VH-VL binders against q9vr94. Designs and how they scored, part 24

Target 1, 124 residues: q9vr94
Amino acid sequence: GVTEEQMWSAGKLMRDVCLPKYPKVSVEVADNIRNGDIPNSKDTNCYINCILEMMQAIKKGKFQLESTLKQMDIMLPDSYKDEYRKGINLCKDSTVGLKNAPNCDPAHALLSCLKNNIKVFVFP
Short names: E, the ipSAE of ESMFold2; O, the ipSAE of OpenDDE; V2, 0.75 times the mean of E and O plus 0.25 times the DockQ between their complexes.

## First folded at step 10 (VH-VL)

Design x8 (framework fv_axatilimab)
Fold by ESMFold2-Fast, scan of step 10:
Structure x8 (fold): chain C 124 residues (1-124), chain A 118 residues (1-118), chain B 107 residues (1-107)
Amino acid sequence: as target 1 above (124 residues)
Amino acid sequence: EVTLKESGPALVKPTQTLTLTCTFSGFSLSDSGYYVGWIRQPPGKALEWLAYIYYSGSTRYNPSLKNRLTISKDTSKNQVVLTMTNMDPVDTATYYCARELWYSFDYWGQGTMVTVSS
Amino acid sequence: DIQMTQSPSSLSASVGDRVTITCLASQSIGSYLAWYQQKPGKAPKLLIYYASKLQSGVPSRFSGSGSGTDYTLTISSLQPEDFATYYCQQSSSWPYTFGGGTKVEIK
């Protein structure tokens, strides 16, 4: 595991790559998403998708269970892992049947599910 | 114990290139999560961020100075180097290198004063 | 660029006073804000990171608060060693930008 400081530093790098790609997503909206206030719009969903792809949690609109569990062990402090393991298991089917293009619906579904099922929710 | 120290010339003539070296200990830029950045402060004025380099080699530059700045690292020597071209008297400042972690600069070098004059 | 407006530019206070310094960002910065202390002739020292997290080794009389565009550094009981200039810094967007500084003078 990593420290919380290392987790947030890695998160910042992902945000710094993804946020400029979606200029309609303001810093204020991205801050709201980080705090678990997740809007449902094409631009915000595709911003979320960009970050989740960097985390290797989504590939081509499909949730990657095994990859997500491995990345969790790399990206999260040890104290977060039990809660996230439970949340990931509860949310593993959240993207099933959803189309990725054009609205990045799987990314919204996954992140919203995690926010609703994880007490220590963190996002870049 | 984390330490950083700047080295380079104290006097630079207009149009010359400035080269500053940051030598550090207590951490490595082979370790995930760490950045080393450069910040300057003209006498009596506020701090201005110049550039940073991430452990992976990724770099960012202040856009107002981007065409003049290059930042590089030598991981084996624990050094980060900043070069700044076409120096002008307005570039007179104390130049600091600092480690970034958690979106902030947690350890700073002592600073090196660079005077640009003819 | 995100503009960081810091107020006041200077203040003088007595030992034991509660001191408040404010920092206003021209757009939301999502708690990607740090506070630094700089004593004359010295490098800045990190006090607060991520708007409200106290840096290890910094006295508990220092605290940070705020969100969105509005941030505050508070010194609950000013001490003689707190004579310094204080700077806020955002890291939400490139380029990183600093406030203009607040000089705190102790009587």
Scores: ipSAE 0.005, ipTM 0.553, lowest interface PAE 14.2, mean pLDDT 87

Design x9 (framework fv_axatilimab)
Fold by ESMFold2-Fast, scan of step 10:
Structure x9 (fold): chain C 124 residues (1-124), chain A 118 residues (1-118), chain B 107 residues (1-107)
Amino acid sequence: as target 1 above (124 residues)
Amino acid sequence: EVTLKESGPALVKPTQTLTLTCTFSGFSLSSYDYYVGWIRQPPGKALEWLAYIYYSGSTRYNPSLKNRLTISKDTSKNQVVLTMTNMDPVDTATYYCARELWYSFDYWGQGTMVTVSS
Amino acid sequence: DIQMTQSPSSLSASVGDRVTITCLASQSIGSYLAWYQQKPGKAPKLLIYYASKLQSGVPSRFSGSGSGTDYTLTISSLQPEDFATYYCQQSSSRPYTFGGGTKVEIK
């Protein structure tokens, strides 16, 4: 693992890349998403997808279980890992059937599932 | 431990290009932990962020000045260079380079005063 | 751009006083806020990062609090070396923006 400060530093990098690509997503909305208040709209879902692709958790609209578990070891503090391993396993099928949905729907489905199943939820 | 120092011309004529070099020690831009940025302060005014560069070479610019700014790095020399084109008297300011860690500038250079005058 | 409004623009205080400076963001910045101290002719010095975390080597009389749009820097017992201008800065989005500064002057 990493420290919480390193986790948030990596998160800032991902936000700095992804948020400018979605001008309709305000910083306030992005902060709400970070805190687990996740709207369902094309712009916010595609912003989330951009970050999840940087994390290698989604590729071509499909959840990547093995990649996600490996990336958790790189990006999360050790104290977060058991809860996230559990949450990821509960959410591994959340994107099934959504690959070509028009509003970056796999990203919304995955992040919402994680928020509902993880007590120590964090997002950039 | 960590030090940064700006160098460049003290006087620039209107329409000329400003080039400033930041030389640092005590850390490396081969590390993903750090950015190096440039901030300026006109006399008696607030601080204004200009640009930053990351270990990967990724750059970000203040949109109000983006068409005038270029930031680059030489990781082996521990140097970051800022270039600003078409200088105007309103660009008269102290220019700082600084290290960014955890969304803040934790170490700053001493600053270099740049006066733009004919 | 996110606008950062500091209040007051200046204040006069005596050694030993509790000093409070506020910073208001035009939209939520999720605790991506830093506080800096600047003395005349010197570079800014980081005091607080991530809204409430004290920078190493900074005296414990400095503290930061707040979340969302409203942030506060507190100096619990002002010392002679604390007379300076203080700036807040958000890094939640680009461009990074600074407050207009608060000058803390001796009474």
Scores: ipSAE 0.000, ipTM 0.532, lowest interface PAE 15.6, mean pLDDT 87

## First folded at step 11 (VH-VL; framework fv_becotatug)

Design k1 (at its last look DockQ between E and O 0.78; V2 from the best seeds 0.00; counts 0 for: pae O 5.9 > 2)
Fold by ESMFold2, look of step 11:
Structure k1 (fold): chain C 124 residues (1-124), chain A 116 residues (1-116), chain B 107 residues (1-107)
Amino acid sequence: as target 1 above (124 residues)
Amino acid sequence: QVQLQESGPGLVKPSETLSLTCTVSGFSISDYYVHWVRQAPGKGLEWLGVIYYRGSTRYNTPFTSRLTISVDTSKNQFSLKLSSVTAADTAVYYCARELWYSFDYWGQGTLVTVSS
Amino acid sequence: EIVLTQSPDFQSVTPKEKVTITCRASQSIGSYIHWYQQKPDQSPKLLIKYASRSFSGIPSRFSGSGSGTDFTLTINSLEAEDAATYYCQQSSSKPYTFGQGTKLEIK
C-alpha cells in the first residue's frame, strides 16, 4: 500500500506546481490549509482549486465524486480510506449551485466540507 | 536509513555566536521541513524554528532577533546560528525532520554549554 | 501561543500496570497532537501522531485518544523499558509547543 512518505512526495509535486502560481500564499499559509485552517480569499481559494484539479477532485467548479474516490484509493494509505470514503460521500453536493461562482468559491466549499467531515484531515 | 546528526563546538563564550550544523542522510533536505529544538538541562523541549524546503524560515518569537537557520542543499546540511548567547542558552540542541505534522526522526543531540 | 499541560508530572508504576497520561491544550487543536518518548540521555522518539495513530514500529501497548483540547496517551501492560519521560506536542499552529513532560519510573 501507499506509505506516508509516498503520500508526502505526491503532495510535494502538487505544491511545486500550484504554489508558485499564487505568490501571496506563503508556505506557512499553505501549511495552515493542510492542517484544516482554511481561509476564504481569492488567492487561497484558487491555490486550493489548483491542488484539487491536480487530484481530479474538481473540474470547472464541479466536484468529481467518482474521480475523487478513485484518487483516494491511489493516494492514501489503507488505514485512511474508510474515513475518507465516508467524508467524501458526505460532500457530494458541496459545490452544487456554485459552478459559476467567482474567486474559486467551489474549491473553498469542497475543501471546507471535507475538513468538517474527516477527522484526520490531510491536504497537499 | 534516515539519519540526522548535530555537530559543532560544545563550549561557547557569553556574547559570542553559537553555531551548529545538522548533517542529514537517507533523504534530501530539499524535500522535507527541518527543525531545531532544544532542551535546557533538566527542562522540557523548546521549539526554535523551521526551515522549509524552499529555504524560507519561521522562528519562535523570543529568538527572531538572534536566530538564523540556513541550508546547504549540495551537502545535505542545515545550520543554526544563535547570536549574543548567555548562560540561558545552555542546552542540548536537536535537529529533527517533520513528516506530516510530527517529528519522525531526530538527531542524537549535542550539548552546548555557554560559560565564561 | 498554545500551552499544553500534562498530568501527572511524575508517576511510579509497576510492570503490567495500565498507565494513562493526559495533555490539555489551551485552545482547540483538532487532532494535531503527537506523543514522544524520551529515555535518559536519548533523543525523543515519536510514538503516536494525530492523537491516535501509531508511528511505524511502535508496540501496540501504546495508544492515544482525544480531540479538541483533551488528549490521552495510554500504555497497556507497561514494560520495564517504558521508564521514560513522555511529551505531547501540538502542530496546529506555529510556534509548535510541547507539554512539560510526564516522567514514568518503574517501582
Scores: ipSAE 0.553, ipTM 0.867, lowest interface PAE 2.1, mean pLDDT 91
Fold by OpenDDE, look of step 11:
Structure k1 (fold): chain C 124 residues (1-124), chain A 116 residues (1-116), chain B 107 residues (1-107)
Amino acid sequence: as target 1 above (124 residues)
Amino acid sequence: QVQLQESGPGLVKPSETLSLTCTVSGFSISDYYVHWVRQAPGKGLEWLGVIYYRGSTRYNTPFTSRLTISVDTSKNQFSLKLSSVTAADTAVYYCARELWYSFDYWGQGTLVTVSS
Amino acid sequence: EIVLTQSPDFQSVTPKEKVTITCRASQSIGSYIHWYQQKPDQSPKLLIKYASRSFSGIPSRFSGSGSGTDFTLTINSLEAEDAATYYCQQSSSKPYTFGQGTKLEIK
């Protein structure tokens, strides 16, 4: 598996790609999201959506279970995987009914679900 | 190897500005969050603030009016400035690197004494 | 801010004994608790991250447990070199905060 340093580096790259696309999302807000403080706004939700898309966890507002599991296996240190597998499975339906919801609501729902079901939750 | 090292005057007069520099090696300062933490003699640890890899900062509430943290990526250094110091600011000051919420590497710390 | 309260403040133990240090948070912080060791005239060193994950190079006699508000650092079979002050620290929210510390002396 990857090291935590590698995971950190990968996460930073994703931030570097997504934050510039959403100038209303400050670094502090992004950091709060990383820490599990997930606000509900269009800009922050769509920023989250950008990150989740890069993780191949969400596509067109739909959670991608198999893709997420595959990416998790690649992106996380081994010590994180079991907990994340469980959490991901628990959140498999978190975006159901939200596919066409505005303001990137599926992304917010998915990330919130993951945060609530993974004790050591990490996000870029 | 990852290293952080604090430097600056060990003595500052009351009402003056405490200035410290943290020089890092073994990693790029622009890739990590770096924090300042201080420890008064015989006391515990107090978080002062953080600078993000993009240069934004966040300070602990008691220091918002006095504390400035900045970064010089060209020198792989970041700095702390604490204005209007008093005896209560006497402490060992540490810079520390954050890796995913924990401080995995610390500087050796530098003692700053505020005295007239 | 989140207040972390450690127990005990001080403990004197003999080598080879088991030591337990507790840290209680004023509110739930999940697993965003980390433990540091600070020896006299040295900087803190990371021991345990995320409540139970050992940092690289840390001896196996150090372990952590807990979630939510109650956390424990355990040292199995204490060594003389373990004399230090131990701190818990939360990263659940800013400002980051530390416990008041637990000083461990070896008899």
Scores: ipSAE 0.017, ipTM 0.691, lowest interface PAE 5.9, mean pLDDT 92
ESMFold2 (binder alone), look of step 11: mean pLDDT 92; pTM 0.944

Design k2 (at its last look DockQ between E and O 0.78; V2 from the best seeds 0.00; counts 0 for: pae E 3.0 > 2)
Fold by ESMFold2, look of step 11:
Structure k2 (fold): chain C 124 residues (1-124), chain A 116 residues (1-116), chain B 107 residues (1-107)
Amino acid sequence: as target 1 above (124 residues)
Amino acid sequence: QVQLQESGPGLVKPSETLSLTCTVSGFSITEYYVHWVRQAPGKGLEWLGVIYYRGSTRYNTPFTSRLTISVDTSKNQFSLKLSSVTAADTAVYYCARELWYSFDHWGQGTLVTVSS
Amino acid sequence: EIVLTQSPDFQSVTPKEKVTITCRASQSIGSYIHWYQQKPDQSPKLLIKYASKSFSGIPSRFSGSGSGTDFTLTINSLEAEDAATYYCQQSSSKPYTFGQGTKLEIK
């Protein structure tokens, strides 16, 4: 199984790709998002969208439920999987009606739903 | 095997600068957050600050003007400098690695006494 | 700044007893609470992370629970080697903070 160190390293790679694209998003703001403090601004929402796209969780503003469940089985430690599976399914409709919304709103909606429905919320 | 080891002088005079190093092994110092925590004799733990893997820092509010945390990747070391020390800064100083929200590895700690 | 208040400050206990230590946060911190054990002249050791997940190698007699503002650490059958000071620590926001500690002694 995947270790917490391997999960951390994969997350760091995603942040290293996405964070430079959004210079108004500081490392501290990105860490706050990791800890569940999710702002609602264009720059932070689009940073979140970049990460979620790399995780194959969102595509063109649409939550990719089956892809997310598949990636969860591959990339999370076994002790995380049951809670994540439940929370991911509770969020299956979180981006419905938002596909063409501006300012990366679907990404904000998806991550906010996941944070509210997953007890141990981890995010790069 | 992840290990952290603090080192530095055991005695520092008041008003001088306390300077410590944390030598790490078993992980890349550019990949993880390293925190400094201290403990006055007989007292609890006090968080001092963190250095992020890209080198930026965050310090606990009382220490913002006196504390500097840095990294030397060539030596696999972190450092702490605390200026203008007083007797209140007498403590055991620890460095610790954060992995997913918690401190999973700690150094053994080093006692620093501030005394004339 | 988030204040963590532990209870009790000190407890003298007999081996095999069940021990419960509480940690109360001044605001909601979700499950971002961690528990450490510290024996005299030693560094802290992580016991429980993220409220209820045991760290690797921790005996099963240690467990944690809680969410929001109220958290507990439980030792279900105290062993003599469990004499130590126990700290909770939050990582919900910087500055990270610790509870004041709970010292357990063996009768």
Scores: ipSAE 0.415, ipTM 0.828, lowest interface PAE 3.0, mean pLDDT 89
Fold by OpenDDE, look of step 11:
Structure k2 (fold): chain C 124 residues (1-124), chain A 116 residues (1-116), chain B 107 residues (1-107)
Amino acid sequence: as target 1 above (124 residues)
Amino acid sequence: QVQLQESGPGLVKPSETLSLTCTVSGFSITEYYVHWVRQAPGKGLEWLGVIYYRGSTRYNTPFTSRLTISVDTSKNQFSLKLSSVTAADTAVYYCARELWYSFDHWGQGTLVTVSS
Amino acid sequence: EIVLTQSPDFQSVTPKEKVTITCRASQSIGSYIHWYQQKPDQSPKLLIKYASKSFSGIPSRFSGSGSGTDFTLTINSLEAEDAATYYCQQSSSKPYTFGQGTKLEIK
């Protein structure tokens, strides 16, 4: 598997791509999200959506289970995989009924679910 | 190899400003959070604040009014400025790199003594 | 801020003994607890991250466990070189905070 440093670099790239697209999301807010403090607003949700899309975890407001598992397998250190695999599976239905919800609500729901079901949750 | 090294005057007078520099090598200064932590003689560790390469900072509450952390990407350096120092600010000051929430590398630390 | 309380403050042990250090958080921090070793006149060194993950290069005799509010650092067979002060640190929320430290001396 990859190292934590490699994972960090990858995460940074995602943040660097997504933050500029949402200027109303400050670096501080992004850092809070990284630490699991997830606000519920259109801008922050869509920022989260951007990150999750880059992770191949969400597409058009729908959670991509198989894609997420594949990406997790290649992008996480081995020591993280088992816990993430379990958490991801527990969140397989986290976006059900939210596909057409406004303000990137599926992304918020998915990230919140992952945070609640993965003890060591890391986010860019 | 990853290295951080603190530097600055070891002696500061009361009411003056303590200025330190953290020089980093072995990793890109634009990719990591760097924290400042201090340790008074014979005491524990105290978190002072953090900075990201883009200049975003967060300070521990007791220091918000007199602590400034900055970055100079051209020199691969972070800086700490603590104004209006007193004897209570006498400590070994560390800069440390964060990797996913933990401090995986520390500088050797630099002792700063506040004395008249 | 989240307060971390370690126990004990001080412990004198003989080589080859099992050592247990506890860290209690004032509120739940999940697994966002890390352990550091600091020897005299040295900077802290990361031992365990996320409660139970050993950092690279750390001897296998060091291990960590716990979740929520109660955490433990264990040295299964103490070596003379393990004489140091050990700190827990939380990264669940800012400000980051440390335990008061546990000093281990070797008899």
Scores: ipSAE 0.514, ipTM 0.873, lowest interface PAE 1.1, mean pLDDT 93
ESMFold2 (binder alone), look of step 11: mean pLDDT 92; pTM 0.948

Design k3 (at its last look DockQ between E and O 0.86; V2 from the best seeds 0.73)
Fold by ESMFold2, look of step 11:
Structure k3 (fold): chain C 124 residues (1-124), chain A 116 residues (1-116), chain B 107 residues (1-107)
Amino acid sequence: as target 1 above (124 residues)
Amino acid sequence: QVQLQESGPGLVKPSETLSLTCTVSGFSISDYYVHWVRQAPGKGLEWLGVIYYHGKTRYNTPFTSRLTISVDTSKNQFSLKLSSVTAADTAVYYCARELWYSFDYWGQGTLVTVSS
Amino acid sequence: EIVLTQSPDFQSVTPKEKVTITCRASQSIGSYIHWYQQKPDQSPKLLIKYASKSFSGIPSRFSGSGSGTDFTLTINSLEAEDAATYYCQQSSSKPYTFGQGTKLEIK
């Protein structure tokens, strides 16, 4: 199975792609998001959207439930999977009605839902 | 094999600068967050600071004016400088790797004594 | 900053007993608490991550629980080698902080 080092390396690659695109998002802010402190601003929401798109979890503001479940099985250590599977399913409708919302609001809604429904929350 | 090793002088005079190097192997320091933690004799653990990106750092509040953490990626090393030391800075100094919120690998520690 | 308060500071323990160490945070930290064991003259060793997940190679007698502000490390059926000082550490926000430690000694 996938190790925590492998999960870290994949997540770091995503951060290395996304964080430079949003210079107002500091490393400290990105770490706060990783720890579940999820701000609501255009820059932070769009940073989150960049990460979620790389995970194939969101596409054009729509949560990709089946793709997310498949990527979770590939990208997470086995000990994380049961909790994540439950939390992901609880969030299946988190972006409903937000297709055209501004400021990457669907990404904020999805990550906020996941944080509230996953006890061991990890994010790049 | 992931390893971290602290090195530097074991004795430093008061008011001078304490300088330590951590040499790492088994991973690149540009890929992980690396930290300094210290422990005064008979006391608990105290977090000193972290390195994020090529010299981006965060220091524990009491140390912001005295502490510098830096990195040399070509040598896979990072360092600690603590200026204006007193006897209160006598401690075992550890370098440690963070993986997903916790410290999974630690150096063996090096005792630094501040004494005339 | 987030203050972590461990209890007890010290406990003399008998092999085979169940030992409980608590850690209380000054504000909610979710599950971002980690436990370390430190034996004399050694570096700390990670035992438990994220309040309740065992680190690789840690004996099953060690377990952790809690969320929010109240956390517990439990040693079920203590062994003599478990004599050490135990620390909790939060990673919810920087600066990262440690509890003051709990020393376990064998009776």
Scores: ipSAE 0.562, ipTM 0.870, lowest interface PAE 2.0, mean pLDDT 91
Fold by OpenDDE, look of step 11:
Structure k3 (fold): chain C 124 residues (1-124), chain A 116 residues (1-116), chain B 107 residues (1-107)
Amino acid sequence: as target 1 above (124 residues)
Amino acid sequence: QVQLQESGPGLVKPSETLSLTCTVSGFSISDYYVHWVRQAPGKGLEWLGVIYYHGKTRYNTPFTSRLTISVDTSKNQFSLKLSSVTAADTAVYYCARELWYSFDYWGQGTLVTVSS
Amino acid sequence: EIVLTQSPDFQSVTPKEKVTITCRASQSIGSYIHWYQQKPDQSPKLLIKYASKSFSGIPSRFSGSGSGTDFTLTINSLEAEDAATYYCQQSSSKPYTFGQGTKLEIK
């Protein structure tokens, strides 16, 4: 598995790509999201959506279970995988019935679900 | 190997500005969050603030008016400036690297004594 | 700010004994608690991250547990070299805060 430093680098890259696309999302808000404090606003949701898309976890507002599991296996240190695998599976239906446009509600729902079902939760 | 090293004057007079530098090696200065933490003699640890890899900062509330943290990428250094110091600012000052919320590497610390 | 309260403040123990240090948060912080060891005249050293994950190079006798507001650092079979002050630290929200420390002396 990857190291936490490698995971950090990957996360940084994703932030660097997504954060500039949403100028209304402050660095502090992004850091709060990183800690699992997830606000519910269009800009923050769509920022989250951007990150999740880069993780191949969401596509057009739909959770991608198999893709997420595959990416998790690649992107996480081994010590994180079991808990994340369980949490991911518990969130398989978290985006069902939610409309993606314009507020990126599925992304918010998915990340919130993951946060609630993964004890050691990390996010870019 | 990852290393951080604090440097600066060990003695500062009251009302003056305490200036410290943290020199880092073994990692890219533009990739990590670096924090300043201090420890008064015989006391615990106090978080002062953070500078993010993009150069933005956040300070602990008591220090917002007199603390400045900055980065010099050309020198691979972070800096701390604490103005209007008093005896209460006497402490060992540490810079520390954050990796996913924890401080995985610390400098050796530098003692700064505020005395007239 | 989130206040972390450690217990005890001081403990004197015999080698090979089991030591337990507690850290209580003033509010829930999930698992965003980390433990540090600081020996005299040295900088803090990361021991445990995220309540229970051992940092690289840390002896197996060190372990952590807990979630929410109550956390524990355990040292199984204490060694003489473990004499130090131990701190918990939360990263759930800024400002980051530390416990007041637990000084561990070896008899």
Scores: ipSAE 0.801, ipTM 0.928, lowest interface PAE 0.6, mean pLDDT 95
ESMFold2 (binder alone), look of step 11: mean pLDDT 92; pTM 0.946

